# Designs tried in a protein design chat: VH-VL binders against b0r0t1r1705to1887. Part 16

Target 1, 183 residues: b0r0t1r1705to1887
Amino acid sequence: RLRVLADVSGSMYRFNGVDGRLERSMEAVCMVMEALESYEHKFKYDITGHSGDGFDIELVRCDKVPKNNKERLKVLKTMHAHSQFCMSGDYTLEGTEHAIRELAHEEADEHFVIVLSDANLERYGISPDRFARVLTSNPQVNAFAIFIGSLGDQADRLQKTLPAGRSFVAMDTKEIPQILQQI

## First folded at step 4 (VH-VL)

Design c8 (framework fv_ifabotuzumab)
Fold by ESMFold2-Fast, scan of step 4:
Structure c8 (fold): chain C 183 residues (1-183), chain A 121 residues (1-121), chain B 107 residues (1-107)
Amino acid sequence: as target 1 above (183 residues)
Amino acid sequence: QVQLVQSGAEVKKPGASVKVSCKASGYTFTDYYMNWVRQAPGQGLEWMGDINPNSGKTNYDEKFQGRVTMTRDTSISTAYMELSRLRSDDTAVYYCAREGYYGSGDYFDYWGQGTTVTVSS
Amino acid sequence: DIQMTQSPSFLSASVGDRVTITCRASQSISSYLAWYQQKPEKAPKRLIYAASTLQSGVPSRFSGSGSGTEFTLTISSLQPEDFATYYCQQYYSYPLTFGQGTKLEIK
């Protein structure tokens, strides 16, 4: 069982012109949907968003996964619209903790939570230590972060602060399918 | 409803070890981290470390340099803090305090009553 | 380690006064700050978390503000039961650290 968490907050839309964060996030979500399409018989997955409005914004349901480009485009349009018309807020920590707790109560051989995030956690006021703690909060759930961004000081801090084996860095969104295969 | 009850006062000689307990009730023990904080007579609060009761993983302040060990027993909803190689400056009141997982909200919202540990020759 | 510094360390006030206590972090902690009240021979009691969120059951005369490195606890109309020692605490990064405390005493 697998849940992917994505940021759909207003800052994603407002600052997209500066660093492409919404565009990169949408590409990442698209890559996840495409990578998991051929494994429908093995993986039951959903995708949830977080924003100032909350941390359980429905993007993809387990029982209604996208099966073609038209359906995948609808998911991306929902991400864009939510970010465009939502004023603010970041619930990455709360949303990740909720996902871990919720999945731990479901019946499955293995449970996975994957958080798609910016490599610069401090930009969003996110404590790396708090995030590391949340990712390892329940031994029955395998929680991972995939950081989408460039190397530099932020990447060095990720290697220093986060637990070994719980984070991956994607230099671009095209690397996401191979990272998912490792998980 | 929520209650944290600590063990009674201890008097120890330098070089001894002390083990303080904190029994939780009124909530799901494994849903909250347990922190340990101490306070020397007339001084401020000092964080010692925390434990995840679900996984057993711990985080300690470097000041205690391998002298502190935090454990828990989920069958009786009890957390323990053991401090070894006691010095006179370990004389303090030791508190347990619960904490929510994500760093906001239920952060240190309930504390134990405190356990006085006196280290004297 | 993140150092937390409170000012003042001692404060004398009268019932009905408006009291302000400041807490400064040596580096940015976003809003990961809590305020505690401690009375003699008692465990600390949390008043505020996330810099400005008042704990249920705490009187509305208490309020918190600030983000980053500068934080303030305000008591708008001091009551007799408010004479105590107040501590700020950052929970942004390990190790968790407290301010040195502010003792509020009757004038």
Scores: ipSAE 0.337, ipTM 0.743, lowest interface PAE 3.5, mean pLDDT 82

Design c9 (framework fv_ifabotuzumab)
Fold by ESMFold2-Fast, scan of step 4:
Structure c9 (fold): chain C 183 residues (1-183), chain A 120 residues (1-120), chain B 107 residues (1-107)
Amino acid sequence: as target 1 above (183 residues)
Amino acid sequence: QVQLVQSGAEVKKPGASVKVSCKASGYTFTDYYMNWVRQAPGQGLEWMGDINPNSGKTNYDEKFQGRVTMTRDTSISTAYMELSRLRSDDTAVYYCAREYYGYDYAMDYWGQGTTVTVSS
Amino acid sequence: DIQMTQSPSFLSASVGDRVTITCRASQSISSYLAWYQQKPEKAPKRLIYAASTLQSGVPSRFSGSGSGTEFTLTISSLQPEDFATYYCQQYYSYPLTFGQGTKLEIK
């Protein structure tokens, strides 16, 4: 069982012109959907978003997985609209914690949570130690962070702070499928 | 209804070890980290370490590394803190305090404290 | 280690006064700050977490503010039961650290 968590906050839209963060996030989510399309028989997945408005924003449901480009585009349009019109704020830690707790109770051989995140956690006021703590809070759930468009030094520091094998850096969204296979 | 009940006062000689217990009730023991904090007479609060009761993973303040061991027994919802090679300056009240493992949570409930006196 | 420094260390006040205690972190801790109250021979009691979130059951005369490196605890109208020692605590990174404490005494 697999849940992917993505940032759909207002800062994604507002600062997209500065560093392309919304575009990067949408590309990452698209890559995830494409990579998982061939594995639907192996595990069920969903994708949820977080923002200043909360951490349970449906982007992809397990029972309504996108099957073509039109359906994938609908997901991306929802991400764009949400970030454009919603409050700034970061619920990465709350969303991750909720995902871990919810999945832990589901009947499955293995449970996975994948957090798509900016390596600049400090920008969002996120403690790396608290993030590490949440990722390892339940030994029955395999939680991982994938940092997209890293800032080099920050990505290196995060990998040293986060538990071994629980964080990955994708300089390009095209690296995401390979990272998913390592998980 | 949340309660953390600690073991009774201890008097130890320098060089001995002490093991303090903290029995939790009124909540799911494995959903909260257990912190250990001490306070020497007339001094402030000093964090010693924490334990994740679900995994058993511990984090210690470096000054106690090598002398402190934190464990738990999930079958009786009890956390333990053992401090070895006791010195006179280890005389303090030792507290356990729970902390939700999730985001943005600090120590919300504390045990009553265990007085440990180290004297010759 | 992140150092937490409180100001003042000692404060004398009268019932009904507005009192303010400041806490400074040696590096940014975002909003990972809690305030505790400790009365003689008692365990600490959490008043505030996340810099400004009031613990359920704590009187509304207590409030917290700040982010980054500068934080404030305010008691808007001091009551007799508020005379105690107050501690700030960061939980941004290990090891967790406390301020040295502020002892609030009757004038």
Scores: ipSAE 0.301, ipTM 0.741, lowest interface PAE 4.2, mean pLDDT 82

Design d1 (framework fv_pamlectabart)
Fold by ESMFold2-Fast, scan of step 4:
Structure d1 (fold): chain C 183 residues (1-183), chain A 122 residues (1-122), chain B 107 residues (1-107)
Amino acid sequence: as target 1 above (183 residues)
Amino acid sequence: EVQLVESGGGLVQPGGSLRLSCAASGFTFSDYYISWVRQAPGKGLVWVGEINPDSSTINYAPSLKDKFTISRDNAKNTLYLQMNSLRAEDTAVYYCASEGHYGYDSYAMDYWGQGTLVTVSS
Amino acid sequence: EIVMTQSPATLSVSPGERATLSCKASQSVSSYVAWYQQKPGQAPRALIYGASTRATGIPARFSGSGSGTEFTLTISSLQSEDFAVYYCQQYYSYPLTFGAGTKLELK
C-alpha cells in the first residue's frame, strides 16, 4: 500500500515564476503516476496534497487511479488550481505524520509513504532533524522523501543529513522511476 | 493511565557505572519515542537523549554520547540508561519522559516519571 | 547547539497578576518550542507545545506565543498553584535544549 504526498500550498503557485517549484512538483507527480501504472499489481496507491487548508487533499484515489494522459492531466490541473486559490502555508510534517498514522491502521503486506518536497525545507521552517524523526516515527510504515532539487547546494547538504535509505534527491524528475525501484 | 517509574539510582563512586530503568504502563510503549532528562540539585533540565520505537535511531546530547547508552526492551515495557565513567557532575535526578498524543507534533515530552536520584561521590 | 535563554531568572508576582516569561533562541527554531512547569520535588509538567498549543488539561490562563527566535509564556490571573519554575525547550534540532528556567516567586 502506498501513499504519495505532494505540496499544493499557495507558495507553490506564488513563487512558480521565480524557481518553477509548482511545475517541478507537477512533473514529479506525473512521473509517479506513469511509473506506478506499470506496477499496478504491486502497488495500491493514492496521492494526497497538503496546504494550509489541510493535509489530506484528494488528488488520486486508490479506487480510481488515472489510466491515460487525459486523466493524469486532470490531476495536474487540480494541483494547479488548488495552489492558485490557496492562501495558506505548508503542512509537510503534519501531512506526513497523518499519512503514516492512517496507513499503519490499514491491512496490507507493506505500507509506504513517499513525500515529494523541494530541497529547501528551511523555506517552510522545517528542520532536517525533525523531518528525519517523522519519517522513522512508525516501524509499521516505510516512509521516504524524494526531494526535487533545483538548488544544488541545499540538495547536497540535505542528502547528507537525512537517514540513508529514507531520503532521495532527484535533480531531474526523470530520476523518479529509478528511485521508486529502490523502495 | 500512563505511568513511568524510574529505578536504579543511588550512590556511586567516581569512575563507577549504573544502569537506570524506566518501567512503563498504561500505553503502547513500543509506539513511542522516549527520552532521558536529568536535573542536577538546584539546577535546570538537561536532555540526555532519546530512542525511537524500534531502537534503530538513538540520539544523544553530544557531551554524553561516549559514556551513556540508551536502550529499550519493548517486550518488558522498559527503557534503560547505562551510565559509565561517572563523575561528580553527573549527580542529578534522572527522569524518563515519553512523547504524548499531541496530534502530529510528537516531540513534546508529555508523560514524565518521578525521577531517580544518582549521586556520584566518594 | 541551539542555546535557549530565559528571562528573567526570577519573577516576583502576586496572585491575580499577569506573568510574562521570555525565552530566546540563539537561532531560528520556527515554532518548535515547548514549555514545562516544575514544582519543588516534582517532575516537570508539559504546558505548551508548538509555541502556542496548550497540552491536554492545561488551564486557559496559560498561553504561549512567538516564532523564530523570541517566545513568550503568559499566565493571566495567577493562582497560588502557579508559583513554580518554568522551562522552555526547543525541539527544532538535536541536541534538544532547555532554557535555564524562570522561577515564579510569591511577592
Scores: ipSAE 0.048, ipTM 0.658, lowest interface PAE 6.7, mean pLDDT 80

Design d10 (framework fv_pamlectabart)
Fold by ESMFold2-Fast, scan of step 4:
Structure d10 (fold): chain C 183 residues (1-183), chain A 122 residues (1-122), chain B 107 residues (1-107)
Amino acid sequence: as target 1 above (183 residues)
Amino acid sequence: EVQLVESGGGLVQPGGSLRLSCAASGFTFSDYYISWVRQAPGKGLVWVGEINPDSSTINYAPSLKDKFTISRDNAKNTLYLQMNSLRAEDTAVYYCAREGHYGYDDYAMDYWGQGTLVTVSS
Amino acid sequence: EIVMTQSPATLSVSPGERATLSCKASQSVSSYVAWYQQKPGQAPRALIYGASTRATGIPARFSGSGSGTEFTLTISSLQSEDFAVYYCQQYYSYPYTFGAGTKLELK
């Protein structure tokens, strides 16, 4: 069982022109959907978003996963629209803990939570140590972070803070399928 | 309802070892991070370390990591602090404290035990 | 290591008055600050967490505020049982650190 968390906050839309953060996030989500299409025998998955409006915004339901490009594009349009019209805010910690707590009580052989982030945690007031703690909060759930388009020094610091094997850095969204294979 | 009870403190010689226990009741012990905090007589609070629910992650104050070991036995609802190579500066009341859950209870220390006194003296 | 500095070391006030206690962090700790009350011979008692959220059972006269590096604990209309030592703590980064405490005493 697998849940992917993505940032759909207003800052994703507002600053997309500066560094492409919303476009990178949407590409990452698209890559995840395409990669998991090959593993639907192993993983029942969903994708939720977090923003200033909350931390359980539904993007993909496990009982209604995208089957083709048209349905995947619909998910990406929802991400774009939400980021465009919602307030800025970050619920990464709350959303991650909620995902871990919720999945731990579901019936499955294995439970995974994957958090997609740009590694700029401190900009949002998120403590790397607190994030590390949330990722390891429940032994029944394997929680991982994938940092997309991260600067070298930010990523290096996070890798030192997060438990071994719990964080990955993708300089390009093309690396996401390989990272998912390691998980 | 929520209760933490420390025990195992006492007089110990410099260079000696001591193991403290913290017995928990009134909550699901295995759901919580628990911290050890110490306080020297007439001084302030000093964080010793914390342990996560399944013992896979233990965080220590850097100055104490080589001397102290934190562990827990969820079947017995008990937390432990193994103290080695004790010096006079380790004389303090040792508290165990439950860290709240993120979200509603936060990770601040919401319930504390009464403390157990450790005196390191020749 | 993040250093937490509390001031004043001692605050003399009368019952019914307002007390304001200061806590400053050597670097930003966002809102990851807790306040504890400790009476002689007793364990600390949680008052505030997340800089401004009251712990369970804590009277409304206790309020916390602040973010980043500057935090305050305010006790309005002081009661006789409020005279104690108050500690602030950051739990933003390891190691968690406490201030040296502010002793609230009768004038």
Scores: ipSAE 0.072, ipTM 0.669, lowest interface PAE 6.7, mean pLDDT 81

Design d11 (framework fv_pamlectabart)
Fold by ESMFold2-Fast, scan of step 4:
Structure d11 (fold): chain C 183 residues (1-183), chain A 121 residues (1-121), chain B 107 residues (1-107)
Amino acid sequence: as target 1 above (183 residues)
Amino acid sequence: EVQLVESGGGLVQPGGSLRLSCAASGFTFSNYWISWVRQAPGKGLVWVGEINQYSSEKNYAPSLKDKFTISRDNAKNTLYLQMNSLRAEDTAVYYCARVEYSGYDLYFDYWGQGTLVTVSS
Amino acid sequence: EIVMTQSPATLSVSPGERATLSCKASQSVSSYVAWYQQKPGQAPRALIYGASTRATGIPARFSGSGSGTEFTLTISSLQSEDFAVYYCQQYYSWPLTFGAGTKLELK
């Protein structure tokens, strides 16, 4: 069982022209959907978003996963619209904690939570230590962070704080399928 | 009502060991992180360390991590602090404190009354 | 580790007056600061968390403010039960650290 968390806050839309953060996040979500398509029979997955409006924004339901490009595009359009019209804010910490708690109560051989982040935790007032604490809060759930983008020094600090094997850095979204294979 | 009761303090020789206990009641102990905090006579509060619900995560003050070990027994609603290689500077009242989470925030919402550890020859 | 510095060490005030206590962090701790009250022979009691949010059951006369490196606890109309030692604490980064305390005493 697998849950992927993505940032769909208003800042993703507003600052997309500066560093492409929304486009990179959307591409990452698309690659996750494509990578898991071959393993639908092994992995039951969903994708949720977080924003100033909350941390349980439905993007992909595990009982109705996208099966083709048209359906994947619909997910990306929902992600874009939410970022465009919802308030700025961050629920990375609460969303991760909720995902871990919720999945721990479901019957499955293994439980996974993957947090997609731009490694800009200090922008959201979240210390690396607090994030490490949440990621390791339940030994029955394997929680990982995938840091996407150009934040070199912040990614380095996070890797020093997070437990070995719990964080990955993707300089390009094309690296995501390779990282998923390591998990 | 929520209660935390520390015990096991007393006089110990330098280089000696003690194990402190904290008995919890009035709440679901297994759902909470719990911390140890100490206070030397006439001095301020110093965080010692913490343990999560499952004993899978333990964090310590860097100066104490080689001397102190935190553990818990959820079936007995009891938290422990094993203290080894004690020195005079470890003399303090030791409190256990429940960690409450509220969104991004954490704070110690309930404390025990403390148990005094005196390290002296 | 992050060092929390409280001032003044002792503040002498009369009942009914306003008391303002300061706390400074050696580096930015955002809003991740809590305040505790401790009376002689007693365990600490939580007053404020998130720099400005009152803990359950704490009277409205207690208020907190600040962000970054400078924080303030204000008691707007002192009651006799408010004479105690007050500690600030950061929970931005581990290890968790407390200030040395401000003793609020009767003038």
Scores: ipSAE 0.006, ipTM 0.551, lowest interface PAE 11.8, mean pLDDT 82

Design d12 (framework fv_pamlectabart)
Fold by ESMFold2-Fast, scan of step 4:
Structure d12 (fold): chain C 183 residues (1-183), chain A 122 residues (1-122), chain B 107 residues (1-107)
Amino acid sequence: as target 1 above (183 residues)
Amino acid sequence: EVQLVESGGGLVQPGGSLRLSCAASGFTFSDYYISWVRQAPGKGLVWVGEINTYSGSTNYAPSLKDKFTISRDNAKNTLYLQMNSLRAEDTAVYYCAREGYYGYDSYAMDYWGQGTLVTVSS
Amino acid sequence: EIVMTQSPATLSVSPGERATLSCKASQSVSSYVAWYQQKPGQAPRALIYGASTRATGIPARFSGSGSGTEFTLTISSLQSEDFAVYYCQQYYSWPLTFGAGTKLELK
């Protein structure tokens, strides 16, 4: 069982022109959907978003996963629209904790939570130590962070701060399927 | 009611060892991180260390890393602090404290035990 | 290690007055600050977490504020039971660290 958490906050839209963060996040979500299409028999998955408005924003349901490009495009449009019209804010820690807690109570052979994030956690006042703590809060759930983007230096330093094997850096969204296979 | 009860304190000679226990009741012990905090007579609070929900991870104050070990037994709702190579400066009341409201991401110490006194003296 | 500095060390006030206690962090701790009250011979009691959220059962006269490096605990209309030592603590980064405390005493 797998849940992917993505940032759909207003800052994703407002600063997209500076570093392409919304486009990269949307590409990452698209790559996740494409990669998991081949593993439907093994993984029951969903994708939820977090923003200043909350952390339970439905992007993909377990019982209705996208099967083709048209359906995947609808997910990306929802993600874009939400970030465009919501207030800036971040629920990464709360959303991750909620995902871990909720999945721990479901029956499955293995439980996974994957947090898609940029490496700029300190912008939102998020402590790397607190994030590490949340990722390891329940040994029954395998929680990972995938840092997407052009912030190689920050991403590398953050990866060293987080628990070994619990964070990955995707310099290009094309690396996401391989990272998912390693997980 | 949430309760934490420390025990095992007492007089120990310099260089000695002692193991403290903290018995928890009134909540699901395995859902919470627990800290040990000490307080020397007439002094302030000093964090000793913490242990995660299932004992897979511990964090310690750097000065205490090599002499103190925290462990837990979730089946017995009990937390332990193994103290080795004790010195006079380790004399303090030792408290166990539950960390936070799981789910609200607070992780502050919301409930404390009454403490157990450890005196290191010849 | 993040150092938490509390001031004043001792604050003398009368019942019914407002008390303001300061806590400064050596580096930004965002809002990951808690406040504790300790009476003689007793264990500490949680008052505030997340810099400004009151713990369960804590009277409304206690309020916390601040973010980054400067934090304040305010007790409005002091009651006789409020004379105690108050500690601030950061839980932003390991190791967790406490301030040295502010003793609130009767004037």
Scores: ipSAE 0.057, ipTM 0.645, lowest interface PAE 5.9, mean pLDDT 80

Design d2 (framework fv_pamlectabart)
Fold by ESMFold2-Fast, scan of step 4:
Structure d2 (fold): chain C 183 residues (1-183), chain A 122 residues (1-122), chain B 107 residues (1-107)
Amino acid sequence: as target 1 above (183 residues)
Amino acid sequence: EVQLVESGGGLVQPGGSLRLSCAASGFTFSNYWISWVRQAPGKGLVWVGEINQDSSEKNYAPSLKDKFTISRDNAKNTLYLQMNSLRAEDTAVYYCASEGHYGYDSYAMDYWGQGTLVTVSS
Amino acid sequence: EIVMTQSPATLSVSPGERATLSCKASQSVSSYVAWYQQKPGQAPRALIYGASTRATGIPARFSGSGSGTEFTLTISSLQSEDFAVYYCQQYYSYPLTFGAGTKLELK
């Protein structure tokens, strides 16, 4: 069982012109959907978003995963529209805690939570220590962070702070399928 | 009824070692992060460290990391604190405290034992 | 480390009065703050977690508020059994840290 968390906050849309953050996040989500399409009978997955409006925003449902490019594009359009019309805010910690808690109560051989994030966690007031604690809060759930983008210095420092094997750096969204294979 | 009972405290000379135990009952011990907290006579509470459900994660107060080791035996519902190289400043009542009334959430320390006194003196 | 500063150090109040205890963090701890009550010779008892959520069995007269760096524990209609030392604690960042405590003294 697998849940992916993505940032769909207003800052993703409003600052996309500065560093392409929304575009990179959408590419990452697309790569996740494409990678998991080949393994639908091996993984039941969903994708949820977090924003100033909350941390349980449906992007992909377990019972209605995208089957083709048209359906994947619909997910990306929803992600874009949400970022365009919602308030800025970051619920990475709360969303991750909720995902771990919710999945721990579901029956499955293994439980995975993957948090897609950028290198700017501290700019949003997110403590690396608190994030590390949340990722390891339940040993029945394998929670991982994937840091995306060319801000590698910041992502590398966070990766060293987080528990060994619980974070990955994707300099290019093309690396995401390879990282998912390691998980 | 949730109960935590600490034991193993006593008088020890400087440089000595002690192992404290905390016996848990009335809840699913293996589901919770458990902490050790100490309190010197007449002073406030000081966090010592914590351990997660399966012992894969342990966190300590930086000043105590090299002297103290936390472990747990889920089959015996027991938490341990191994204390080495003890000094007079380690004299305190040592409490074990579990997090979370409900499941796996990272909450504050909801349940506390009665404490066990460790006295370090010559 | 994050320093938690409690004030006042001691507070003398009569039964039936409202007691307000303050706790200030040296940097933001979001809502990851707990409050504990400790009576002489006893272990601490959890009162509040998440800055404002009462622990199980805690009377409604106890309430917590605040976020970021400033937190308050309020006891409405103080009872004689509320004589105790109260500690705030952050669990946002390691090491976990407690305030030095506020002692409530019944007049």
Scores: ipSAE 0.000, ipTM 0.521, lowest interface PAE 14.1, mean pLDDT 80

Design d3 (framework fv_pamlectabart)
Fold by ESMFold2-Fast, scan of step 4:
Structure d3 (fold): chain C 183 residues (1-183), chain A 122 residues (1-122), chain B 107 residues (1-107)
Amino acid sequence: as target 1 above (183 residues)
Amino acid sequence: EVQLVESGGGLVQPGGSLRLSCAASGFTFSDYYISWVRQAPGKGLVWVGEISSSGSTINYAPSLKDKFTISRDNAKNTLYLQMNSLRAEDTAVYYCAREGHYGYDSYAMDYWGQGTLVTVSS
Amino acid sequence: EIVMTQSPATLSVSPGERATLSCKASQSVSSYVAWYQQKPGQAPRALIYGASTRATGIPARFSGSGSGTEFTLTISSLQSEDFAVYYCQQYNSWPLTFGAGTKLELK
């Protein structure tokens, strides 16, 4: 069982011109969908978003996963529209806690939560220590962070603070499928 | 109905300690962030800190992080504020308040308890 | 920390009049502002969140507006039960911060 969390807040749209964060996040989500398409018989997955409007925003449902480029594009358009028209805010910690708690109650051989982040957690007042605690909050759930960013120095600091094997840095979204293979 | 009830306040001498409780009912307590907010007599509202739904993340006002500890027991639907090394400036009514987590009310405090008075005096 | 400055400190008005309360943030808080009403001896009551969205059960005479650094709470056709202290609060950044309050009193 697998849940992927993506930031769809207004800051993703507003600052996309500065560092391409929304475009990189959308590319990451696209690559996740493409990578998992070949393994839909092994993994039941969903993708949820978080923003100033809350967490648990439905992007991909387990029972209705995208099966072609047209359906994947629809998901990306939803991400873009949501970040464009919704309030800025960060629910990374809350969304991750909710995902871990929900998946722990589902029957499966393994449970995975993957958080896609641009590693700018400090700006939202999220300490690396608190993030580490959330990722390891339930021993029955394997939670990981994938930091995607032009903010590589922040991602490097976070990776050193988080538990070994629980965080990855993707300087290019092309690295995401390789990282998923390691998980 | 959503209800929050604070207790544990009272008179304490300078340097003393108190533990406040906030009992929640009428909603799924384990799904919400809860804040502590204090108000000195005749003064405004001051945020003390917040605790995540699971209890794993706790954020404090920078000036209060060394003397206050927030915790929760989701099985008992109860929130706690441990206060140590109390001084006269800690005299206030202490409120617990639920933070919404959908839409624009995600950090806004939608329901408040009645408050419990803490008086630090000799 | 973000400082929230409310003005005026006290506003004297008569029932039936329009009251306008201001709140300014020391830096942009987008639309992450809430307004609370507090009557003597009572807990605060949520009025507005997201700068302009009325909380459940709040009368239509209360309205909020603003974004960035300047926010306004307006009470049209003021009623006797509206005399209270009003606080603005930002929830864009930690620590969460409140304004010092505006006391709405009977003229």
Scores: ipSAE 0.006, ipTM 0.504, lowest interface PAE 13.1, mean pLDDT 78

